# Ledger of designs, part 74: VH-VL binders against q9h9l3

Target 1, 176 residues: q9h9l3
Amino acid sequence: PRKMVAIDCEMVGTGPKGHVSSLARCSIVNYNGDVLYDEYILPPCHIVDYRTRWSGIRKQHMVNATPFKIARGQILKILTGKIVVGHAIHNDFKALQYFHPKSLTRDTSHIPPLNRKADCPENATMSLKHLTKKLLNRDIQVGKSGHSSVEDAQATMELYKLVEVEWEEHLARNPP

## First folded at step 22 (VH-VL)

Design y159
Fold by OpenDDE, fold request of step 23:
Structure y159 (fold): chain C 176 residues (1-176), chain A 123 residues (1-123), chain B 111 residues (1-111)
Amino acid sequence: as target 1 above (176 residues)
Amino acid sequence: QVQLVQSGAEVKKPGASVKVSCKASGYTFTSYFMHWVRQAPGQGLEWVGWINPYTGLEFYAQKFRGRVTMTRDTSISTAYMELSRLRSDDTAVYYCARSGTYYYDTGPRFDPWGRGTLVTVSS
Amino acid sequence: QAVLTQPPSVSGAPGQRVTISCTGSSSDIGLGYEVHWYQQLPGTAPKLLIYENSERPSGVPDRFSGSKSGTSASLAITGLQAEDEADYYCQSYDSSLEGWVFGGGTQLTVL
């Protein structure tokens, strides 16, 4: 079986009103939760809104941040050929301007068996925070310091492990 | 209707530069990527590179790095491809083509295409 | 030379079934990257025919179909018609080249 990694990214707001999401941090962990990558990333555009209370990103984090193009190369080297697990992962890949194969992508925000296990509607989009609390009895994204993309990536991987066997079988029967 | 209108044919000498334009309409220019693909006479398609019109960030095929420059003017929804140090084997029809940002929109497929711009390089 | 390999030409009579192969490698199709197909009529720009291995855009007849397995993809055309005479190109992404790649193209002749 292919190796799995989990990814979580934090975004800041760019554009005239800060409505465009730009990559500002990326964390990648392996199947065991070990950190493979965790870097602050400098967007190619001027940051208008750091979205700190959610992203945890502050201006000081951008001082020595890795330029986007360089970070993208580093990240893609890690992801290439792997099954990539994420929550609402389309946002991460969009920010990376990268098209990971659909057959190698796992989005924990769209796994009906995972929602069922958490006593949620199967077709609902539940937050990572909610699923983590329900299924792992762990609190993430707490406090005023913002999110930790490492913790979020680790939680995402652990959630997927709960339904890995069932979901992989489903995908084998119903390839995207 | 989504449309890509390209500039007219160009005739250049070896060593010169050419800049082809692609004006987009019928959609939000900065919400999609713009690709450039060329086709030499009687030959196949060759990907040159792509640009994010929002940020201006570009990625080029290795073959063209150092010789191609992709830019955009968002005020007029126009993408540009400039190829320098032209040689005879750069003679080709150059196409611009749109793609999405992820699978939930139009994804990485190229659609639509411009009608192409013939660039002829001859001494 | 094109990164993806296609037969230079295929032919068929009206009403017949033809297939066009697209052979990649472990750094493109073999890595799972999706394959797209384009039709180019004589003297025109390419047109999207199949996307994401097997999906048809609106307006493309269901007699066109795509499939992908391992390091290869295939375009099948059933009920061949005269207007199908064109060049066909497959496209994918190559991780080693960090960019999109095309097949060499296949000229389809309707006899």
Scores: ipSAE 0.935, ipTM 0.960, lowest interface PAE 0.5, mean pLDDT 96
Fold by OpenDDE, look of step 22:
Structure y159 (fold): chain C 176 residues (1-176), chain A 123 residues (1-123), chain B 111 residues (1-111)
Amino acid sequence: as target 1 above (176 residues)
Amino acid sequence: QVQLVQSGAEVKKPGASVKVSCKASGYTFTSYFMHWVRQAPGQGLEWVGWINPYTGLEFYAQKFRGRVTMTRDTSISTAYMELSRLRSDDTAVYYCARSGTYYYDTGPRFDPWGRGTLVTVSS
Amino acid sequence: QAVLTQPPSVSGAPGQRVTISCTGSSSDIGLGYEVHWYQQLPGTAPKLLIYENSERPSGVPDRFSGSKSGTSASLAITGLQAEDEADYYCQSYDSSLEGWVFGGGTQLTVL
């Protein structure tokens, strides 16, 4: 089986009224939760809204942030060939301007067995925070200081592990 | 209707530069990537590069790095591809083509395509 | 020079089934990247025919189908019609080249 990593990205707002999500931090962990990558990233566009309450990103973090194109290269090198686990992962890949193969993508926000285990409707989109609390009895994204992408990536990986066997079998029978 | 309208045919001499335009309409220009693909006479398709019209970030095939420059003017929803130091083997029809930003839109597939711009490089 | 390998030509009679193969490598199709197919009628721009291995855009007849396995993909055309005479190109992404790649193209002749 392929190696598995989990990814979580924090985005800031750019463009008109800050409605465009731009990558500002990316964290990648391995199957064991070890951090493989964790960098602040400088968006190519002017930041209008740091979204600090959610993203945890502040202006000071951008002072020595890695330029986007450089960071993208580093991240893609890590992701290439891996099964990539994330929550609402399409946002991360979109921010990266990257198309990871669907067959190698695992989105914990769209895994019916995971929702079932959490006593949630199978077709509902549940938050990472909710699933983590329900299934791992862990509180993430606590406080007003913003999210920790490392923490979120680790939680995402742990959640996936709960349904990995079942879901991988399902995907094997039903390839995307 | 989504359309990509390209500039007219060009005839250039070796060593010159050519700039082809692609005007987009019928969709939000900055919400999709713009690709450039060329096709030499009687040959296959060759990807040149792509640009994010929103950020202006571009990525080129290695073969064209140093010679190609992709830009855009968002005010008129137009993408540009400039190829410099032209050679005879640069003679081709150059296409612009749209793709999505992720699978939830039109994804990485190229749709639609412009009608192409013939660039002829000859002495 | 094409990164993906296609047969240069295929032919079939009206009503027949034809297949066009697209062979990649471990850094593109074999790595899991999706395959797209394009139809190019004579003197025209390419048109999206199949995307993400097997999906058909609106307006594409169901007699066109795509599949992918291992390092290869295949385009199948059933009930071959005269208007199917065209060049067909497969496309994928190559991680090693960090860009999209096309097959060499296949000329389909309807006999």
Scores: ipSAE 0.900, ipTM 0.944, lowest interface PAE 0.5, mean pLDDT 95

Design y160
Fold by OpenDDE, look of step 22:
Structure y160 (fold): chain C 176 residues (1-176), chain A 123 residues (1-123), chain B 111 residues (1-111)
Amino acid sequence: as target 1 above (176 residues)
Amino acid sequence: QVQLVQSGAEVKKPGASVKVSCKASGYTFTSYFMHWVRQAPGQGLEWVGWINPYTGLEFYAQKFRGRVTMTRDTSISTAYMELSRLRSDDTAVYYCARSGTYYYDAGPRFDPWGRGTLVTVSS
Amino acid sequence: QAVLTQPPSVSGAPGQRVTISCTGSSSDIGLGYEVHWYQQLPGTAPKLLIYENSERPSGVPDRFSGSKSGTSASLAITGLQAEDEADYYCQSYDSSLEGWVFGGGTQLTVL
């Protein structure tokens, strides 16, 4: 079987009124939760809203941030050929301007067995925070200092591992 | 409706440069990627590169790096492809084509296409 | 020059079924990247025919179908009609080249 990695990205606001989400941090962990990548990333556009309350990104983090194009290359090198696990992962891939194969993508926000295990409606979109608390009895994204993308990536991987066998079998029978 | 209107045919000498334009309408220009694909006479399609109209970031096929420049003017929803140091084998119809930013929009598929711009390079 | 391999030509009589193959490698189709198909009528720009292996855009008849397996993809046309005479191109993404790639194209002739 292919190696799995989990990804989580933090976005800042760019464009008019900061409504455009731009990549500002990316964290990638392996199956065991070891950090493979964790970098602050400099968006190609001016940051209008750091969204610090949620992103944890501050202006000081951008001083030595990796330029987007360089970071993208580094990240894609890690992701290529891997099963990539993430929560609402389409946002991460969109921010990366990258199209990872659907067949190699695992979105924990769209796994009915995971929701079922958490006593949530199967077709509902639950937050990473909620699922992590319910299924792992762990609190993430606490406080007002913003998210930790490493922590979120690790939580995402742990959640997926709970339903990995069942879901992989499902996907084998029902390829996207 | 979504349309991509390209500039007219060009005739260039070897060593010259050509700049083709592609004006987009019917959609938010900065919300979709713009690709450039060329087709030599009687030949197949060849991807040249793509640009994010919002950020201006571009990615080129290795074959064209150092010789192609993709730009855009968001004020008029227009993408540009400039190819320099033209050779006879650059003679082709050059197409612009739209794609989405992820699978939930237009995705990685190219739709629609411009009608193409013929660039002829000859002595 | 083309990274994906297609037969240069196929032919069929009206009403028949024809298949166009698209063979890739371990760095494109074989890596899982989706395949898209385009139809190019004589003297016109390409038109999206199939996307993401098997999905049909609005307006494309259901007699057009796509499939993918392993390192290859296939376009099938049933009930072949005269208007189907065109060039057909497959497309995917190649991670090693970090870009999109096309097949060499297949000329379909309706006899």
Scores: ipSAE 0.899, ipTM 0.944, lowest interface PAE 0.5, mean pLDDT 95
Fold by ESMFold2, look of step 22:
Structure y160 (fold): chain C 176 residues (1-176), chain A 123 residues (1-123), chain B 111 residues (1-111)
Amino acid sequence: as target 1 above (176 residues)
Amino acid sequence: QVQLVQSGAEVKKPGASVKVSCKASGYTFTSYFMHWVRQAPGQGLEWVGWINPYTGLEFYAQKFRGRVTMTRDTSISTAYMELSRLRSDDTAVYYCARSGTYYYDAGPRFDPWGRGTLVTVSS
Amino acid sequence: QAVLTQPPSVSGAPGQRVTISCTGSSSDIGLGYEVHWYQQLPGTAPKLLIYENSERPSGVPDRFSGSKSGTSASLAITGLQAEDEADYYCQSYDSSLEGWVFGGGTQLTVL
């Protein structure tokens, strides 16, 4: 069977008024939740808004951060050929400027069986924090220090495991 | 309407450089990727590389690294490809082509294409 | 040299069905990367025909269809017409080359 990883990214604001999201941290974990990658990344554009309340990124993190092009290469080597799990994962792939195959992509924000387990409408978009609290009895993204991309990637993998057998069978019958 | 307008044909000698332009209109230039593809006479299509017009970052096919430079000017919505140390086998039509940034939003497909710029390299 | 393998030519009579194969490797199509198809009429730029294996853009007739299995993809053209005479290219992404790759092209002749 194909190996599986989970990814989560944190973004900062670049461009006019800091409205463009640019990659500033990426964490990747394996099926067991072990960290395979966790680096701060220097965006190729000037940072206008660190978005620290959400991103956890501060100026000090950027001092020795890996330049985007180098980090992207490292990350893509890990992702290539694997099933990649994420939450609202399109944002992570857009920030990486990479088209991972749809057939190898899993988005915990859009899995009907997962919503059903959480007593949520099947087609609703649910936050990672909400699903994690309801299904894993765990609080993530606590406090005002920003999100931990390692914590979020680990939670995402655990959520996917709850529906993995059912959803993989569904996708085999209904290729994306 | 969305269109890509390329610069006119070029004739160059071996060892020279050529710079081809591709002016975009009808869409937000910095929201899509720009690719360059070439086609030698009677031959197939060959991908040269791409640029993200927002960041200015480029990625080149291995064959062209060290000889190609892709740039852009966002103020006039124009992408450029420069190929240096030209050889006779660089004679080709050079196309620009647009792609999206994720599957739900235009995706990786190349659409539209420019009409191409013939570059002839002759001794 | 083309990375993806296509037959150099195919032919068919008006009204018939033809197929064009596109064979890749374990680093491109076989790894899961999607296949796109382009039509190039004589003297013109390529035009998008099929994307993401089987999706048809608006304005492309439904007699064009695509499929993918394993390391290969196929373009089918039914109800063949004289204006279908063109070159056809498949395209995918290749992880080992870290870039987009094309087939060598297939020249379709309508008899």
Scores: ipSAE 0.822, ipTM 0.920, lowest interface PAE 1.1, mean pLDDT 93
Fold by OpenDDE, fold request of step 23:
Structure y160 (fold): chain C 176 residues (1-176), chain A 123 residues (1-123), chain B 111 residues (1-111)
Amino acid sequence: as target 1 above (176 residues)
Amino acid sequence: QVQLVQSGAEVKKPGASVKVSCKASGYTFTSYFMHWVRQAPGQGLEWVGWINPYTGLEFYAQKFRGRVTMTRDTSISTAYMELSRLRSDDTAVYYCARSGTYYYDAGPRFDPWGRGTLVTVSS
Amino acid sequence: QAVLTQPPSVSGAPGQRVTISCTGSSSDIGLGYEVHWYQQLPGTAPKLLIYENSERPSGVPDRFSGSKSGTSASLAITGLQAEDEADYYCQSYDSSLEGWVFGGGTQLTVL
């Protein structure tokens, strides 16, 4: 049986106007919520917008941040062969410049049974914060200090557990 | 139309270096990865490496690390592959090929390909 | 030398069905990484034929199909045509090599 991990990444803005999202932090937790990885990452290009209010990333975090290539190697070693759970996970993998197998990817932002449990439209894209509040009665991403990728990864894993059996059965019948 | 136009054939001596260019058009150069693949005469395809034209970040196959350098000039939408310390077994057609950044934007498939650049290494 | 294993050659008569296998390992196809297929006509650059195991790009006839199971993938060509004579390559990602890998290629001859 394949192991399961949850991932959440924080992005900063790069490019001329800071519109390109670049990886600046990555957190990975196991099935029980234990932290397997949590590092600040130095993007390969100049940061134009730290997006601190959302990302929680500040300039001081980049002083000793792990270079992108090194971090990517570390992260990929953890993810390889695993079922990877994330929320809007395509953003994380894109930032990592990595193509995790679709069959081993679980995106909690696109799981209809999860939305149904939260009394949301099945085909809607709900925020992690909203689903966490509705289904786990827990507040995440509070305040103005920015998100915690560890907290978000843990919440993502907990949400997936609520629908794991049903969704895995669905995927077995309807492989991506 | 998406096109990749490569530089002309090269003839080099052993120990020399060669730099092949690949000019992209018909799409946003910095929004897709650029790969390099070579094919020795009568042989199969061999992946050399890729570069992110936006950041300039590159990844090489282990076999070529220390000998290959991939770069890009975004002002002219051109990618470059330089191979140094050439040997006779480096004789091959070298292709550039585009891929996406994630599954929803072309994904990890190579499309399109350049027409290839023949590099001949002979004493 | 190629990481993925293909038969060196296959042949078929016009109108027949042919299959080209691509056998990987637990570090590539077996890990779930998608398989892509390319067609290379004589003297030309490779062309994308199938992507993500079974998807066809625009312009590729539906007589070309791909599948994947376990550590192997397969390309099937039905209604074989003379113009299908070419080399075919499978491609995937190998985690141990940290890069993309190709099969050795299969030469398809139309009899």
Scores: ipSAE 0.938, ipTM 0.962, lowest interface PAE 0.5, mean pLDDT 96
Fold by ESMFold2, fold request of step 23:
Structure y160 (fold): chain C 176 residues (1-176), chain A 123 residues (1-123), chain B 111 residues (1-111)
Amino acid sequence: as target 1 above (176 residues)
Amino acid sequence: QVQLVQSGAEVKKPGASVKVSCKASGYTFTSYFMHWVRQAPGQGLEWVGWINPYTGLEFYAQKFRGRVTMTRDTSISTAYMELSRLRSDDTAVYYCARSGTYYYDAGPRFDPWGRGTLVTVSS
Amino acid sequence: QAVLTQPPSVSGAPGQRVTISCTGSSSDIGLGYEVHWYQQLPGTAPKLLIYENSERPSGVPDRFSGSKSGTSASLAITGLQAEDEADYYCQSYDSSLEGWVFGGGTQLTVL
């Protein structure tokens, strides 16, 4: 069986009207929630909108941030060969400009058994904040100072553990 | 209709450089990766590298690092590949090919391909 | 040289079934990266034939199919027709090379 990690990223706005999401922070935790990676990342394009209320990213964070190409290399070395858990994880991989194997990807925003545990419709796309409150009795992403990608990655791993046995068995019978 | 139109054939001497162009139409140029792939006469396909036209960032196959430069001009939706210090074994057809940046749109597959640009390196 | 291994040639009579293998390693196909297939008719650019192991683009007949298992992938062509005579290439991503890789190509001859 492969090792498992959870990832969460924070994005800033680039491009016209700041509508393009570009990577500005990435956090990776192991199965036990220990931090394996947590860096601010300098996007290769001009930042139009820091999105600070949600991202927690401010101009001072970019001063010594790791350039995107270097950070991407470091992150991909950690992810390669591992089961990667995330929430709406396609956005994280898009920001990394990386296609992780589908068979090694787990997305807590699209796991029907997890929604069922939360008394939510099985096909609904539920927020990380909502699932964490319902299933772990924790409040994350509070206030207006922005999200913590470490906290979010840790919450994502704990949510996955609630359905891990059932979902891994399902995926073994139903390869993506 | 998505199209990739490449520049014409080139004949070069060893030691020279060549710059091949690939003009995109029928889609949003900056929303997709552009790859370069070459094929020597009678041989298979060999990936050279990719560029993200939005950022201008590039990633090259190790074999070509130090000799290849990929660029683009977003105002005319055109990608470029320049190969320097040419040698006879660089004789090949050079293709551009588009891929998605995101599974839900086009994913990692190469579609479409340009018609190719023959580069001949001969003394 | 090619990173993924394909037989150099295969042949079949009209109406028959042929398969083309594509063998990689634990750092590409074996690590779970998807396989894509391209058809190259004589004198033309490659054309996408199969993507993400088994998916067909619009316009590709259902007699073309793909599969992947372990470190290998396979392209099957049933009901072989004269117009299928072409070169076929598999493609994947290799983590150790940090890049896209192709098979060496397979020349299909229709007898």
Scores: ipSAE 0.653, ipTM 0.877, lowest interface PAE 1.8, mean pLDDT 92

Design y160
Fold by ESMFold2, fold request of step 23:
Structure y160 (fold): chain C 176 residues (1-176), chain A 123 residues (1-123), chain B 111 residues (1-111)
Amino acid sequence: as target 1 above (176 residues)
Amino acid sequence: QVQLVQSGAEVKKPGASVKVSCKASGYTFTSYFMHWVRQAPGQGLEWVGWINPYTGLEFYAQKFRGRVTMTRDTSISTAYMELSRLRSDDTAVYYCARSGTYYYDAGPRFDPWGRGTLVTVSS
Amino acid sequence: QAVLTQPPSVSGAPGQRVTISCTGSSSDIGLGYEVHWYQQLPGTAPKLLIYENSERPSGVPDRFSGSKSGTSASLAITGLQAEDEADYYCQSYDSSLEGWVFGGGTQLTVL
């Protein structure tokens, strides 16, 4: 049996007009929701827009942040060989400049049985906030001070557990 | 429409350096990775490394660390690979190749490739 | 120096089916990293043939197909044609080497 982790990232705006999303925080939790990694990360490019209302990232967080190349190495060591659960997870891999094996990737934004449990269309892309409220009776991402990547990673793992048996069996019969 | 145009063939002596260029057109240069791959005469393909043209950050295969430098000039959409302390077994065709940064946009596959730049190292 | 193992050569007559194997390890193909295939005609650059195990780019005939199982991948060519005579390379990512890796190449001869 393969170990499972959940990941969530927060991004800031870099590049022209702050339109490029660059990694500024990453949180990884284990199956039980214990934090394995939670670091602020300094992007290799100038930050144009902290996006604080959504990211929770402020200038002071960058003062002691781990440089991107170092953080990426640390994160990839944790992810290698594990089933990685996330919400819209390919955005997280894009920010890490990494492609995790499809067979080891679980995206809670794209699991039809999970949507069905939430009384949502099976092929719809549902927000983490919405699924968490409907299926776990929890409010996450509350307020305008930004998301918590720890909170979001923990919620993502709990959502996956609701469909884990069914979805793992489906993937075993239908390898990606 | 997407095109990678490489610099011309080079002849070098052992101990010298060579800098190969790869000019991109038909896409947003800073939105995709650029890889370098070499092929010695009669031999297979060997990955040298890649650069993210947006950040300028580079990652090299272990064999080339310390001798290779990858750079880019975003104002002319051009990537560069410089290999130093050349020896005869560095004689090869050096290709640039584009890959995506995102699963839903090109993904990790190498497409397209440049036509290659022959670098010959002989005394 | 090839990390992925391919047969050095394969051959077939026009119209036949040939397969080219690509064997990796538990740190690349065996860990689930996808396999890509490239065709290299004599004197030319490699060209993408199959990506993400089995996907065909536009312009690649459906007689080219790919598959992956365990630590190995396979490229199949049905209805073999003279213009298929080329070198074929598989490619994947290897976590232990922290980089992209190629097979040693397979020379396909059309008899």
Scores: ipSAE 0.768, ipTM 0.904, lowest interface PAE 1.3, mean pLDDT 93
Fold by OpenDDE, fold request of step 23:
Structure y160 (fold): chain C 176 residues (1-176), chain A 123 residues (1-123), chain B 111 residues (1-111)
Amino acid sequence: as target 1 above (176 residues)
Amino acid sequence: QVQLVQSGAEVKKPGASVKVSCKASGYTFTSYFMHWVRQAPGQGLEWVGWINPYTGLEFYAQKFRGRVTMTRDTSISTAYMELSRLRSDDTAVYYCARSGTYYYDAGPRFDPWGRGTLVTVSS
Amino acid sequence: QAVLTQPPSVSGAPGQRVTISCTGSSSDIGLGYEVHWYQQLPGTAPKLLIYENSERPSGVPDRFSGSKSGTSASLAITGLQAEDEADYYCQSYDSSLEGWVFGGGTQLTVL
């Protein structure tokens, strides 16, 4: 069987007004929640907004951050051939400038059975924080010091495990 | 309408360099990737590389690394491909082509294409 | 030399059905990367015909269809018409090459 990993990325703001999201940290965990990758990444563009409250990224983290192109290579090496689980994962892949196969992508923000389990509308886009609290009785992204991409990736994987069997069967019958 | 307008045909000698331009219009230049693909006479399509116009980051096919340089000027929505140390087998029509940044916008498909720029390398 | 393998030529009579195969490997189509198809009329630039295995852009008639399975993809053309005479190219992504790859192209002749 294919190996499964979960990914979560933190973004900073670049561009004239800091509205463009650029990759600044990436965390990847395996099926058991073990950290396979966790690096600060230096965007190719000047950072205008660290978005620290949400991203947890500070200027000091960029001092020895891995250059984007190098980090991208490292990350893609891990992801290649894997089923990749993430929450709103399109943001992560977009930031990576990478097109992971749809058939090998699992987005926990778009899994109706997961929402159903959480007593949420199946077609709604729920936050990772909400789903984690509801289904895992765990608080993530607490405080104002920023998120932990490792914690978020682990939570994402745990959430997916709740619906893995059902969803994988669904996808087998209905390939994207 | 979305258009990619390329520079005119070039004739170069072996060892020289050529720089082809591709001016984009009808869309936000920095919101899409720009690819370069070449086609030798009577041959198939060959991917050369691509550039992110927003960041300026480029990725080249291994075959062209060290000889190709892709750049962009966002102020005029123009992408450039420069190929150095030209040889006869570099003779081809060079196309620029647009792709999206992810599946939800335009995806990895190449659309549209420029009309191509013929580069002839001969002694 | 092309990473993806296509038959060099196919032919059919008007109204017939033709198929063009695109065979990849375990590092491209076999990894699940999507396949796109392009039509290139004589003396023109390629035009997107099919994207993401089976999707048709606006303006492409439904007599063009794409499919993908395992390490290969296929383009099917039903109700073949004279204007379909062109070169057809498949495209995908190769992880080992870290870039996009094309098939060798197939010349379709309408008899």
Scores: ipSAE 0.937, ipTM 0.961, lowest interface PAE 0.5, mean pLDDT 96

